# Designs tried in a protein design chat: VH-VL binders against q5slc1. Part 18

Target 1, 112 residues: q5slc1
Amino acid sequence: MGALRGRWAEEEALRFLLGKGYRLLWRNRRTPFGEVDLFMEKDGVYVVVEVKQRASARFGAPLEAITPGKVRRLLQSARFLLGRDDLPVRLEAVLVHGTPKDFRLEHLVLEL
Below, E stands for the ipSAE of ESMFold2; O stands for the ipSAE of OpenDDE; V2 stands for 0.75 times the mean of E and O plus 0.25 times the DockQ between their complexes.

## First folded at step 7 (VH-VL; framework fv_cixutumumab)

Design m5 (at its last look DockQ between E and O 0.72; V2 from the best seeds 0.00; counts 0 for: pae E 3.8 > 2)
Fold by OpenDDE, look of step 7:
Structure m5 (fold): chain C 112 residues (1-112), chain A 119 residues (1-119), chain B 108 residues (1-108)
Amino acid sequence: as target 1 above (112 residues)
Amino acid sequence: EVQLVQSGAEVKKPGSSVKVSCKASGGTFSEYAISWVRQAPGQGLEWMGGIIPTFGTANYAQKFQGRVTITADKSTSTAYMELSSLRSEDTAVYYCARDFVYEYYMDVWGKGTTVTVSS
Amino acid sequence: SSELTQDPAVSVALGQTVRITCQGDSLESYYATWYQQKPGQAPILVIYGKDNRPSGIPDRFSGSSSGNTASLTITGAQAEDEADYYCNSYDSYGNHVVFGGGTKLTVL
C-alpha cells in the first residue's frame, strides 16, 4: 500500500462499500500503470475505487486530484487486471474526511 | 528491511550550525515522511519537523521555526536536518524516523546522532 | 499546539497488569501511538491505532481509549518491559507531532 494513504482510511472505505453490496476483487494492486486501491464488483460491473483522505495533510503533502490522466491510468490498470479491454469499468472515489477516530465518508461515482 | 542510518556524533560551538544526515538503507525513499525527533539528556522526546522526500515538502514545530531546515535528496535517499544558532540547550540525541503521512506512526528509527553544544 | 500528559513514573510487579494513561484534547480525534524506549536505545513502536501491534511486539501489549484519554496496558508484565513509554498524537490539524512527557515503568 502507498505510504501516502492511510490503511485505516482504506479499511473504512472498504467496509463502507462492502456494506452497500460491493464485492472486493483486489486491493492495493500494483500495475504497470499505477496502483489500484480497491478493485471491486457491483451488480455485474467492475469498479475501480480510489480512496482519498481529505483531512489536512501532514508535512505539507498535497492532495492528488482525480485528473484526466489519473482516469486514463486507472482505466488502463483495470484492463490490465482484467486481462481484457472490452468490459465496462466504472470509476468511483471514496473521500475520507477527518481523523481515524472521527471521520465521515463521501462516495463519488464516475463513468469511465 | 529498511533501516535509517544517521551521521556520526557532532561537537559544536554556540552560535554555529549542525547538519545531521539520515540515509535509508535496504531500500529507497518511498512516499513516506522523515520526521526528526530529539531528546535532551534525561528528557523526553521532542518533535522538530519532517519532510516528504518525494514531494520535498517540509513542516516544522513552532519552537524551531526559522532555526531548523529539513531537506531531502531523493537520488541518495538521504534526509538532512540543519539546526542553526546552536545553544547549550540544543545538546541532545537527534533521531530520524520513518513517518507514514496518513498512518500516524513512526515505525523505523535511526540510532540517533549525539550533538553536543559547548563553549 | 496540543499537549499530552502522562504520569512520570509507575511500577508493576512481575506478572501483574499495568496501565499507562495519556491525556490530551487531540485524543478526541486521534488514537495515541505508543513508543517504548530503553536506556541508550531509540524508541520502538509498540501500539498504534485503535489497538494495533507491529510485528515482533508481544500480545501482552494492548491499547485502549476513552474520551480524551488513551491507555497502554501490559497484561503480565515481564522484566524486559521496564522502560520509558511515550504516547504520541497530533495537533488539531494532524500536522504537528506531539509527544507526552513519558512514563518510566519499573518492574518489581
Scores: ipSAE 0.255, ipTM 0.814, lowest interface PAE 1.8, mean pLDDT 90
Fold by ESMFold2, look of step 7:
Structure m5 (fold): chain C 112 residues (1-112), chain A 119 residues (1-119), chain B 108 residues (1-108)
Amino acid sequence: as target 1 above (112 residues)
Amino acid sequence: EVQLVQSGAEVKKPGSSVKVSCKASGGTFSEYAISWVRQAPGQGLEWMGGIIPTFGTANYAQKFQGRVTITADKSTSTAYMELSSLRSEDTAVYYCARDFVYEYYMDVWGKGTTVTVSS
Amino acid sequence: SSELTQDPAVSVALGQTVRITCQGDSLESYYATWYQQKPGQAPILVIYGKDNRPSGIPDRFSGSSSGNTASLTITGAQAEDEADYYCNSYDSYGNHVVFGGGTKLTVL
């Protein structure tokens, strides 16, 4: 689905991860399996990061969950972007809660 | 380069309904909401409601709850706003706007549809 | 209260700096979004987020906020800046879009 998050949320997630020593390789890269929000590297490991924002309450839109199917597609996307499937890849998410002036980030590892 | 093309001006009798259309050209209904904002003569902007076409979910301002219906047709890239039980104070210009709900702004506006309610 | 309060009118001398103010409780949680509207025309977006300016909006336009107050600043006002300016935010529940009453800017 198209980007159901604001640019502000992605920028805050990126800033947060850069502050934790991650390096950005690519962002918003399209693949046959979906779009990768942030493709990063930390301590020699490639990291795919999904940025999620709470759906707008203004329209009653549901929060899009990170399903097991989505996790598998993120892995497929990483392998596509790397051009190989034998490299270590970590899958992570940053959940952005709240408003642009009053937000909290939740950083978590996605299980395969 | 999305453009929002609205239906033409309408003159309506009190107690009737009006349905205004808003067609997106140069884009698709996939990643934004269409919001409806009206402006009575000499007055400010007033949000009426909106819809996220891909979710099919509409939200309405309290003032218009029960009188307004907002829908979208993805196959024609057209949103609709229908206002019922019209009265003279509903005379206004009705705008549709592309609303990036996650970024909190409306960047593209239609030219407006003038609705006049009179006997 | 979810209302946004703007002064109804403000004047500025050509080439001078003006601030248009918007106040409301929701501005603690949301940045104000600013729209310009000239007579007979649809509004156009001039400032959103903290201080983001869409492509095509002159850099003399900027936004700021502190607490419950947001401001639109026009540095070196031009005759073409004469217009109505609306701030926008949300009600206290974050559900509904709220507009300020608008400020008519006159450039003398």
Scores: ipSAE 0.196, ipTM 0.751, lowest interface PAE 3.8, mean pLDDT 87
ESMFold2 (binder alone), look of step 7: mean pLDDT 89; pTM 0.926

Design m6 (at its last look DockQ between E and O 0.30; V2 from the best seeds 0.00; counts 0 for: pae E 6.7 > 2)
Fold by ESMFold2, look of step 7:
Structure m6 (fold): chain C 112 residues (1-112), chain A 119 residues (1-119), chain B 108 residues (1-108)
Amino acid sequence: as target 1 above (112 residues)
Amino acid sequence: EVQLVQSGAEVKKPGSSVKVSCKASGGTFSEYAISWVRQAPGQGLEWMGGIIPYFGTANYAQKFQGRVTITADKSTSTAYMELSSLRSEDTAVYYCARDFVYEYYMDVWGKGTTVTVSS
Amino acid sequence: SSELTQDPAVSVALGQTVRITCQGDSLESYYATWYQQKPGQAPILVIYGKDNRPSGIPDRFSGSSSGNTASLTITGAQAEDEADYYCNSWDSSGNHVVFGGGTKLTVL
C-alpha cells in the first residue's frame, strides 16, 4: 500500500505548514482533474500543496519535476474546489526525505 | 465514534472459500485503512492484508498472496475479506480493525469472526 | 520465523516494574505499536508512535526504542495488567504489517 506508506509524510508536511501559519481547508480531495493532497490558505492566497515522499540521495532519483500538465490540473482542481477562478492561487510542494524516525523537509513553490 | 460489526461465525469445508464482512458504523469510511488480522487457537496475531477504501488500494501479506481478496464498498461502509482454497490450518478468529497506518496503530477492532474449517 | 521477536513469557511481582521487548531490523526505521489482549477478547491499543498512550490507558504504560529494539514498560504492575502483549510495526520494506509473536505477562 504505497499510498499508506506516504501518509506519515503528509502528516509531517501538514504539521510543518500549520506551524508556518498556513490554514487547512481540505485534504485528500478528489476532483474531475485529479486529487489534491492539501488545500490550504496563507496570507489571503489559496495554496494547493503536493506532498511527496522522496528517497535519500543514496537511494533516490533527483528532484522529480511536476509536469506542466500536472500543474495545470492542480490549478483546475483549485478552481473546482473554490467554485470560482478569480482568486489568487499558488502551487507548492513539500518533499519529505527519509523515514518516520529520521526525516527532513524541503518546501518548494511550483511555477505556474 | 466508529464501531466495526463483523459477520457471524462460519463452518467451512476444506477447499471452499469464506467471505467475512466488516461494517463501519458511527461514520463513513475515511482515509483510514481496514486491516484484517487472524488468530488461530492458542496462536498469535497475524496480519493478512488491508485496504484504504478512499483510495481503493489493497495490500496483502506475502503468505496470503493469491488466496486472499480484500475489497470495500464505500456506499455501505463495508469491507470484505475472502479467503479461498481453505484448509484446516485456516481455522481461526478473523478480526477487522481500523488502521491508521501513517500513525502505525489500529485503534478500533471488530469482535472477530470464527471460521472453522472441517468436514 | 517472525521479523519481530518477543520473549514468549515474562513475570513481574505486583507493584514492580517490567519491560517487555520487541526486536527486529525494521524497528531501526519504524515505530513499534503495542497491543494488550486478554483471553477471549480483541486486542486493545496501549502504546503507539514514539510514546503515545490512547485515552483510558494508565500512565504506568510507556514505550521506548533504541536501535532495533522497542520496549513496553509497565511501572507499578497491577493484577489487571496480566495479559498477552504484541508489538507491531511495518516490515523492512515498509509494505507489510508484522506482529511479534506475543509475550504473556504474568503478575505474581
Scores: ipSAE 0.026, ipTM 0.663, lowest interface PAE 6.7, mean pLDDT 84
Fold by OpenDDE, look of step 7:
Structure m6 (fold): chain C 112 residues (1-112), chain A 119 residues (1-119), chain B 108 residues (1-108)
Amino acid sequence: as target 1 above (112 residues)
Amino acid sequence: EVQLVQSGAEVKKPGSSVKVSCKASGGTFSEYAISWVRQAPGQGLEWMGGIIPYFGTANYAQKFQGRVTITADKSTSTAYMELSSLRSEDTAVYYCARDFVYEYYMDVWGKGTTVTVSS
Amino acid sequence: SSELTQDPAVSVALGQTVRITCQGDSLESYYATWYQQKPGQAPILVIYGKDNRPSGIPDRFSGSSSGNTASLTITGAQAEDEADYYCNSWDSSGNHVVFGGGTKLTVL
């Protein structure tokens, strides 16, 4: 399975991106290459969004870094979901800092 | 349906140790933690600590640090709570619960394990 | 402080509304989770988050929060609602789980 995730953080990230004009295609979608938190579209470009919680480590859970290997898996997952590999895909991350009642979001955009 | 099956009742002498098991039935350890909560007779719930089996990382309440060890075996979907240097005040029902760490709730509970510490 | 406080006991007449309140500094940062416990049984999750009910929990149960307080409200109390209710949250550090002392609800 994938790393531990909080659905509340994903909801806030989704709300944030919807407010910025992103369109949701899939969420929490499992592929043979891993799970995609949010698969969205913005201005004709498909976007894989990784939601990461940057609050203090609860139960000692580490913050999973976006490694080159993870980038590859996310790209493979995107291609799998699209059923094609000839379309541009962008990788983005939404970092959720804080708690359900007091949080801030940080939006990172990466090129695949 | 996920269930947590706990080991049977224990009777221990002061100064000894007890190790309680909690096996996930009907599912596997996934993106959740196993928390341990105890309840002395006629008293409230008390969190002892927890573990995320996926990561193998444990966290403990300050009260029990150094005296409690929480472990997990992913291959058997079983979590363990070992409490050492037992005293009469440790007499309680010990619960394990599925704890969604980033969801902030425990939705599945074991039936509890009664541990009695007496001379 | 990481402590959560509850009234030890409250009463409600059958069919009436009762509110059980939990107070603590950490509730400014975290939502309270509520558990129902009947004698000889394990706790049961009844409310979590802003106002979420698990499947199987009657809609007469609801949650709310204000400042450093959280409340569980039973609108139209039933006889089977007589139980102990515990609030739960994480401490201010977010590293430890804490429980309130519990509230014994008597349905008259």
Scores: ipSAE 0.108, ipTM 0.773, lowest interface PAE 2.6, mean pLDDT 90
ESMFold2 (binder alone), look of step 7: mean pLDDT 90; pTM 0.930

## First folded at step 8 (VH-VL; framework fv_cixutumumab)

Design n1 (at its last fold request DockQ between E and O 0.70; V2 from the best seeds 0.00; counts 0 for: pae E 2.7 > 2)
Fold by ESMFold2, look of step 9:
Structure n1 (fold): chain C 112 residues (1-112), chain A 119 residues (1-119), chain B 108 residues (1-108)
Amino acid sequence: as target 1 above (112 residues)
Amino acid sequence: EVQLVQSGAEVKKPGSSVKVSCKASGGTFSEYAISWVRQAPGQGLEWMGGIIPTYGTANYAQKFQGRVTITADKSTSTAYMELSSLRSEDTAVYYCARDFVYEYYMDVWGKGTTVTVSS
Amino acid sequence: SSELTQDPAVSVALGQTVRITCQGDSLESYYATWYQQKPGQAPILVIYGKDNRPSGIPDRFSGSSSGNTASLTITGAQAEDEADYYCQSYDSSGYHVVFGGGTKLTVL
């Protein structure tokens, strides 16, 4: 789904979240509902993080939107990975804008 | 491991066209580009353009705009580069390469196709 | 291809350290990507990103950049390192790939 993103962008998103006190549990984990880019924890809450690379500098590729359906599949993926559905889960995104040497991050909460 | 297998050498007359193929034999196309890079005798590398086969979108260097057409056939995992209105300065080795657009590198290269344009 | 400038030739004594440089405005925004090409062969990827080596590339190869300049460094150069080296970046639009003119490395 988001395969056309650089590993560099994912690494920068991870570093950013670790610096904000998030803990990494898993990354790039497959589930029946899709792949989870980053599965993290912050202050007792599990967090699914979708990483998107904003700029499509070459070949005119369109940016992929994070739809309500995608948000639901991320929640389903979290429940699958936890093996239960009764724990608090937050859904977030990190948008990586720019180039490898000149980028900025936009950190969003995703609402179902 | 993906291998890029290119079509054989070509000898062409000025004003004609050439179409070079590039087959990815180690699997089907995925979300990467196939870029075309040429190298004239004794000269450096020159990017001509590329295509992301899964999106079907091509991009061309300005120098070749209007003369180059780059296409892909996902069913055969083959990309094509066609250069028209050939001139003697188009004599070169033409490479295809797997281009990870968002990682900014080309990691797998074909062996090259020699195109000779002579009057 | 005039956007990235490389010296056409550089020499290094066997076992010594050499730096091959690449200069261009786009290197403020992109790390240089480096390729090695031996006579009669296709290029191979040597360094990408800040300082990443693909599998099979010896750790004597490293990359660095500052401002508009990127460097490929070979520490402890070996005879097999004798080759042409190309840097790659992008034009000002960010849409088109640009290569430097290439540097011929001779190992003495």
Scores: ipSAE 0.418, ipTM 0.821, lowest interface PAE 2.2, mean pLDDT 88
Fold by OpenDDE, fold request of step 16:
Structure n1 (fold): chain C 112 residues (1-112), chain A 119 residues (1-119), chain B 108 residues (1-108)
Amino acid sequence: as target 1 above (112 residues)
Amino acid sequence: EVQLVQSGAEVKKPGSSVKVSCKASGGTFSEYAISWVRQAPGQGLEWMGGIIPTYGTANYAQKFQGRVTITADKSTSTAYMELSSLRSEDTAVYYCARDFVYEYYMDVWGKGTTVTVSS
Amino acid sequence: SSELTQDPAVSVALGQTVRITCQGDSLESYYATWYQQKPGQAPILVIYGKDNRPSGIPDRFSGSSSGNTASLTITGAQAEDEADYYCQSYDSSGYHVVFGGGTKLTVL
């Protein structure tokens, strides 16, 4: 997984979620199963947040989809970070569209 | 720390082609794009195109469309820029640079490759 | 238009403040990225985003924007700041990178 994502996008996503009452637990955390962009808590529920950035057609860069395999790895990462597998974990995504100067955010809650 | 090491100076005849290499060391080659920027003597910076090695997708400035080919070899962490149908106006220093596509800057530059086109 | 325009040359006295401005339609949507280049050397990134400095860049360098303009400000110019400065942005689609013509800064 390449780091073809702007740090500003993650910052804006984090700021957005903090403003919504989310609490940050881990950020850019490496696990044996992959990297977790944001691991947060909302109303007593643990949330894995994937930050996706879609820039204008530079180099024809595609927006990587959240595949079933990606979902599996994110859940495994969450269990690893928690040190337990008996707690529910919600998967969410924040899509960042545009540039640092002109952007919009799209918040998605994935149904597992 | 990422370093970009470019191939040596080239002297070419008009009508020929030149292929400049840019080898990345440090970091992971899949985490960024490589852009090519040239600078003619006493002139400004001119973007030619770039490639995201991970995706294999390249884009080009319209001025060089059809005459430039940018490729990347992930196994060797090396990017290439080939410019064909060379003319005297192509005499310049050619730079490769690490381009963070989603961050909107180029933060690591090669030292440049001088290409001289003369009869 | 994807063009970026800069003054070809500006001067500043030692210890004084100078502002180099870049203008272009794309700057409505993009922050300008600024590069410093000295003779015989590759460009060096000095400012990006709203006002971000890479590590190693002195805090006397700062960036700002207004409308279709972006500015690089050096507060307390030093002799080593004498160089060419290029602004960089993108076309409206973000598909192409665009550079300004460059500004030669002379420190008096």
Scores: ipSAE 0.740, ipTM 0.911, lowest interface PAE 0.6, mean pLDDT 93
ESMFold2, look of step 8: ipSAE 0.399; ipTM 0.818
ESMFold2 (binder alone), look of step 8: mean pLDDT 90; pTM 0.933
OpenDDE, look of step 8: ipSAE 0.642; ipTM 0.896
ESMFold2 (binder alone), look of step 9: mean pLDDT 90; pTM 0.935
OpenDDE, look of step 9: ipSAE 0.612; ipTM 0.889
ESMFold2, fold request of step 16: ipSAE 0.295, 0.341, 0.298; ipTM 0.785, 0.803, 0.788
ESMFold2 (binder alone), fold request of step 16: mean pLDDT 90, 90, 90; pTM 0.932, 0.935, 0.935
OpenDDE, fold request of step 16: ipSAE 0.739, 0.730; ipTM 0.911, 0.909

Design n2 (at its last look DockQ between E and O 0.74; V2 from the best seeds 0.00; counts 0 for: pae O 3.7 > 2)
Fold by ESMFold2, look of step 8:
Parts: sequence; C-alpha cells; structure tokens
Structure n2 (fold): chain C 112 residues (1-112), chain A 119 residues (1-119), chain B 108 residues (1-108)
Amino acid sequence: as target 1 above (112 residues)
Amino acid sequence: EVQLVQSGAEVKKPGSSVKVSCKASGGTFSSYAISWVRQAPGQGLEWMGGIIPTYGTANYAQKFQGRVTITADKSTSTAYMELSSLRSEDTAVYYCARDFVYEYYMDVWGKGTTVTVSS
Amino acid sequence: SSELTQDPAVSVALGQTVRITCQGDSLESYYATWYQQKPGQAPILVIYGKDNRPSGIPDRFSGSSSGNTASLTITGAQAEDEADYYCNSYDSSGNHVVFGGGTKLTVL
C-alpha cells in the first residue's frame, strides 16, 4: 500500500546493489510494521533497503521524503524478520530517477 | 483476477453529456491508474485521460481538457468518465483499462462502452 | 511532434517471421508497449518493457528497440495472429499516453 514504484525500478536497484557486493536475503516482505522492499546483507551487516522512484510526470507529486517515522518502522521490520535485535542492521535507500532507458540511481544511508 | 466491468451502451443527442462507469470486480483499487481510451469507428486507439483512485489525481489528454471529467469512488471500486458537449465525432467505443503508470502498460481492459451521438 | 508512426498494413505467410515497427522521439526514453486487437474485441497486452510477455501470450511474440524505433516480431506466424497491432508510449514530456496509428497484420 502507498508506494508508487515500477518493478523495473526495483530490479535496477537490486542489480545495482548486487554489483556493489550486497547479498539478497528477501524481497517484498510484509511485517507488522510495514513492507520491506529489499532485505540484504553486506560485510556481516543486515541491510534494509527502501526503493523509491521519482513520481511520474503524468500524476506526479514530488518524491516524498523517507520520514523519521518510516526509518523507525524499517528498523522494527528488520528486527522482526531477524527475530532478534542484537545483530548489526543498516537502513538504506535507493532513489531511481528518470525513465527505463535513461535512469540514474542515488544510494543513501538512512539514520535515526 | 481483476475484471473491469463497464456500463452499457448509450445513445445521446449532440450537446448532451455521457457518464461511463468502470467497476473493478474481484478486488479493490490499488496503486494503479484507471485510464480511458476511445476508438471511433474504423479508427485507432486514443487516450483520453486517467486517474489513480488511491491518490485521487486525474490527468487529461490536451484534446479533451475542459470537456472530460474523470473521477473514482474507492468505496465502490468504480471509476467514471464524463464527456460533455457531445458531438457526432464523439461516437466511439470507450474503454477503461488498468494502467500500471510506472511500468508503462495497461494489462486489463474493459469490454468497452459504445456511445452513439446522433446528429 | 511526439507521434508514433506505424505502417498501416503488413502481410506474412503462415509460419514465417514478420516485424511490425513503431517510430517516435519518445522511444529514445521509453520502451514501446504493444497491444493486439481483433475485430469487435478490446485490446490485449502482448509485449511491455524491454521484452516482457504477459502470461498467455505465445513465445513467438517478442519485442526489441533501438534509438527511436521499436519492433514487434512474430516468429512462425499463425492464423490467429491476424489482428491490428498498436504500439504505445508517452509524449516527450512523459505526461501523456500516445498510441501509434496501428498496423493491420494479414496472415496469408
């Protein structure tokens, strides 16, 4: 519910992160705290990745910011999926700009 | 198994309006748009506009701006297209389609609603 | 203009390969989407994205693109492939949906 994003954008974000040495554990997993787009691992750290696509010009509003509340829910989701809270977890976003044939990715670390 | 069920055929006089409905059966609205595409006899497909019902924002083709109104009712999972100031050239089949705006395709189409505008 | 141009008609012998083309400026930025329409019926989606086929579309259908040109290829054409084919994309701003004029495919 709520995220307006194409599967093409998610696939490009995933390919980008795999090329940076991330390992995919799960994708599109629902939790009591929301849906996790990509749940990954890099260098012994579990990573929750939120994928955002710039709003379409057809129906577009500006890309909504990932709020502090969303960041907290992503952390809660990671702990739920792991079944514990003593493992290192990082929260990240990949912003997808442009069109399927002409796009750019922006990779960010999210902090509480 | 979403199906788009459209209202029945209409015969209208020039200068009147028509309102066509499009009900999503087998589910509720989600993050897709409902687009309206018409096809005059012997002619090609022509996009009129659309709406993302969960967001409520409509977008219209320039040709129809000012004559078309597209709305949605989430509680009934129904989208509507109203075309005013009808002319003989508006005689066409009017389709609604589920439009995955960010994937750039329409995967489910209604059967179409024939609107005839007699001169 | 942001128009999409298709040949109005093409023919193919049964079992042979045919290519239906679509040209337009916006195809430099967007893949073409292809729809099949038989007389008296609503269009159905046959190809989207780079070369994706929805469930139920035979694997003889494929898509390709280069520059401002996209193609729908039917390999081993069958009688039931006789239909109108429309390409679809967006205007150069990305704001509005644009259809090509359609190509009538005749299978001989």
Scores: ipSAE 0.461, ipTM 0.839, lowest interface PAE 2.1, mean pLDDT 89
Fold by OpenDDE, look of step 8:
Structure n2 (fold): chain C 112 residues (1-112), chain A 119 residues (1-119), chain B 108 residues (1-108)
Amino acid sequence: as target 1 above (112 residues)
Amino acid sequence: EVQLVQSGAEVKKPGSSVKVSCKASGGTFSSYAISWVRQAPGQGLEWMGGIIPTYGTANYAQKFQGRVTITADKSTSTAYMELSSLRSEDTAVYYCARDFVYEYYMDVWGKGTTVTVSS
Amino acid sequence: SSELTQDPAVSVALGQTVRITCQGDSLESYYATWYQQKPGQAPILVIYGKDNRPSGIPDRFSGSSSGNTASLTITGAQAEDEADYYCNSYDSSGNHVVFGGGTKLTVL
């Protein structure tokens, strides 16, 4: 099972990344290749950020890894948004663990 | 605009079962849960259980464990709540609601289905 | 399972401020959600999260939390605010949804 996407988790992830000097370009942007949670820029490099939320105990869903297929779609989405495919794009993930009132973030840079 | 359309009122005998449906109209099932909440006459809201239609995973309140079954049909965007071994105390209005699990709210509610259990 | 407790009834004068409080151990971990219900109607979401209002909900409704409590505040109560108000959250295990007993608000 996958995790549901929550706005609060995305909001916290965004706040976290903004605090680290990331600049937001797009949020919850749909492309022909899928949806990008956060499309950002850091130090001149474009970054696709996938926000993953720890599943509620209600449904016992584990945190799933980003699949190779998902990676491809995210890169395609990024290129689509950029309108070009010759720029480097970094893929990152922010994992949100816990509850809205008590949570922690884990920032991962994914190897492509 | 998404609406939840519930099946009509039911009159049941004690010991029988009732199955209430909840169809998402104006949209399809997405990454949310459908929760079932009932309210006996003059009483408060009582959560019964819920299901994530996308995954088919349901969870139940302990009070109803073993007596309630919640299912979903993604092809028809319909959730179901079946309550068995009915008793008079099960007389209530049964609501389905769109439950954003990680947002912790139910923002769209059905109009409710009245289930009356009487001899 | 964890419980949420509310005062069964409160009253407020028209135009005045009233706070409806929900108490429970789970509220230390989870936000409360508030629903308004009028006779013969389904509940309506009024406050969720830290202090979020859905569209269509007047800004006189606000939410707050402290410790094991959550509160719904109506600043400048209107006659149409007379209703039952329910708090809602997960139980302490996070496995179940729980409702408070409801608070009947009378606007005087």
Scores: ipSAE 0.034, ipTM 0.705, lowest interface PAE 3.7, mean pLDDT 88
ESMFold2 (binder alone), look of step 8: mean pLDDT 90; pTM 0.928

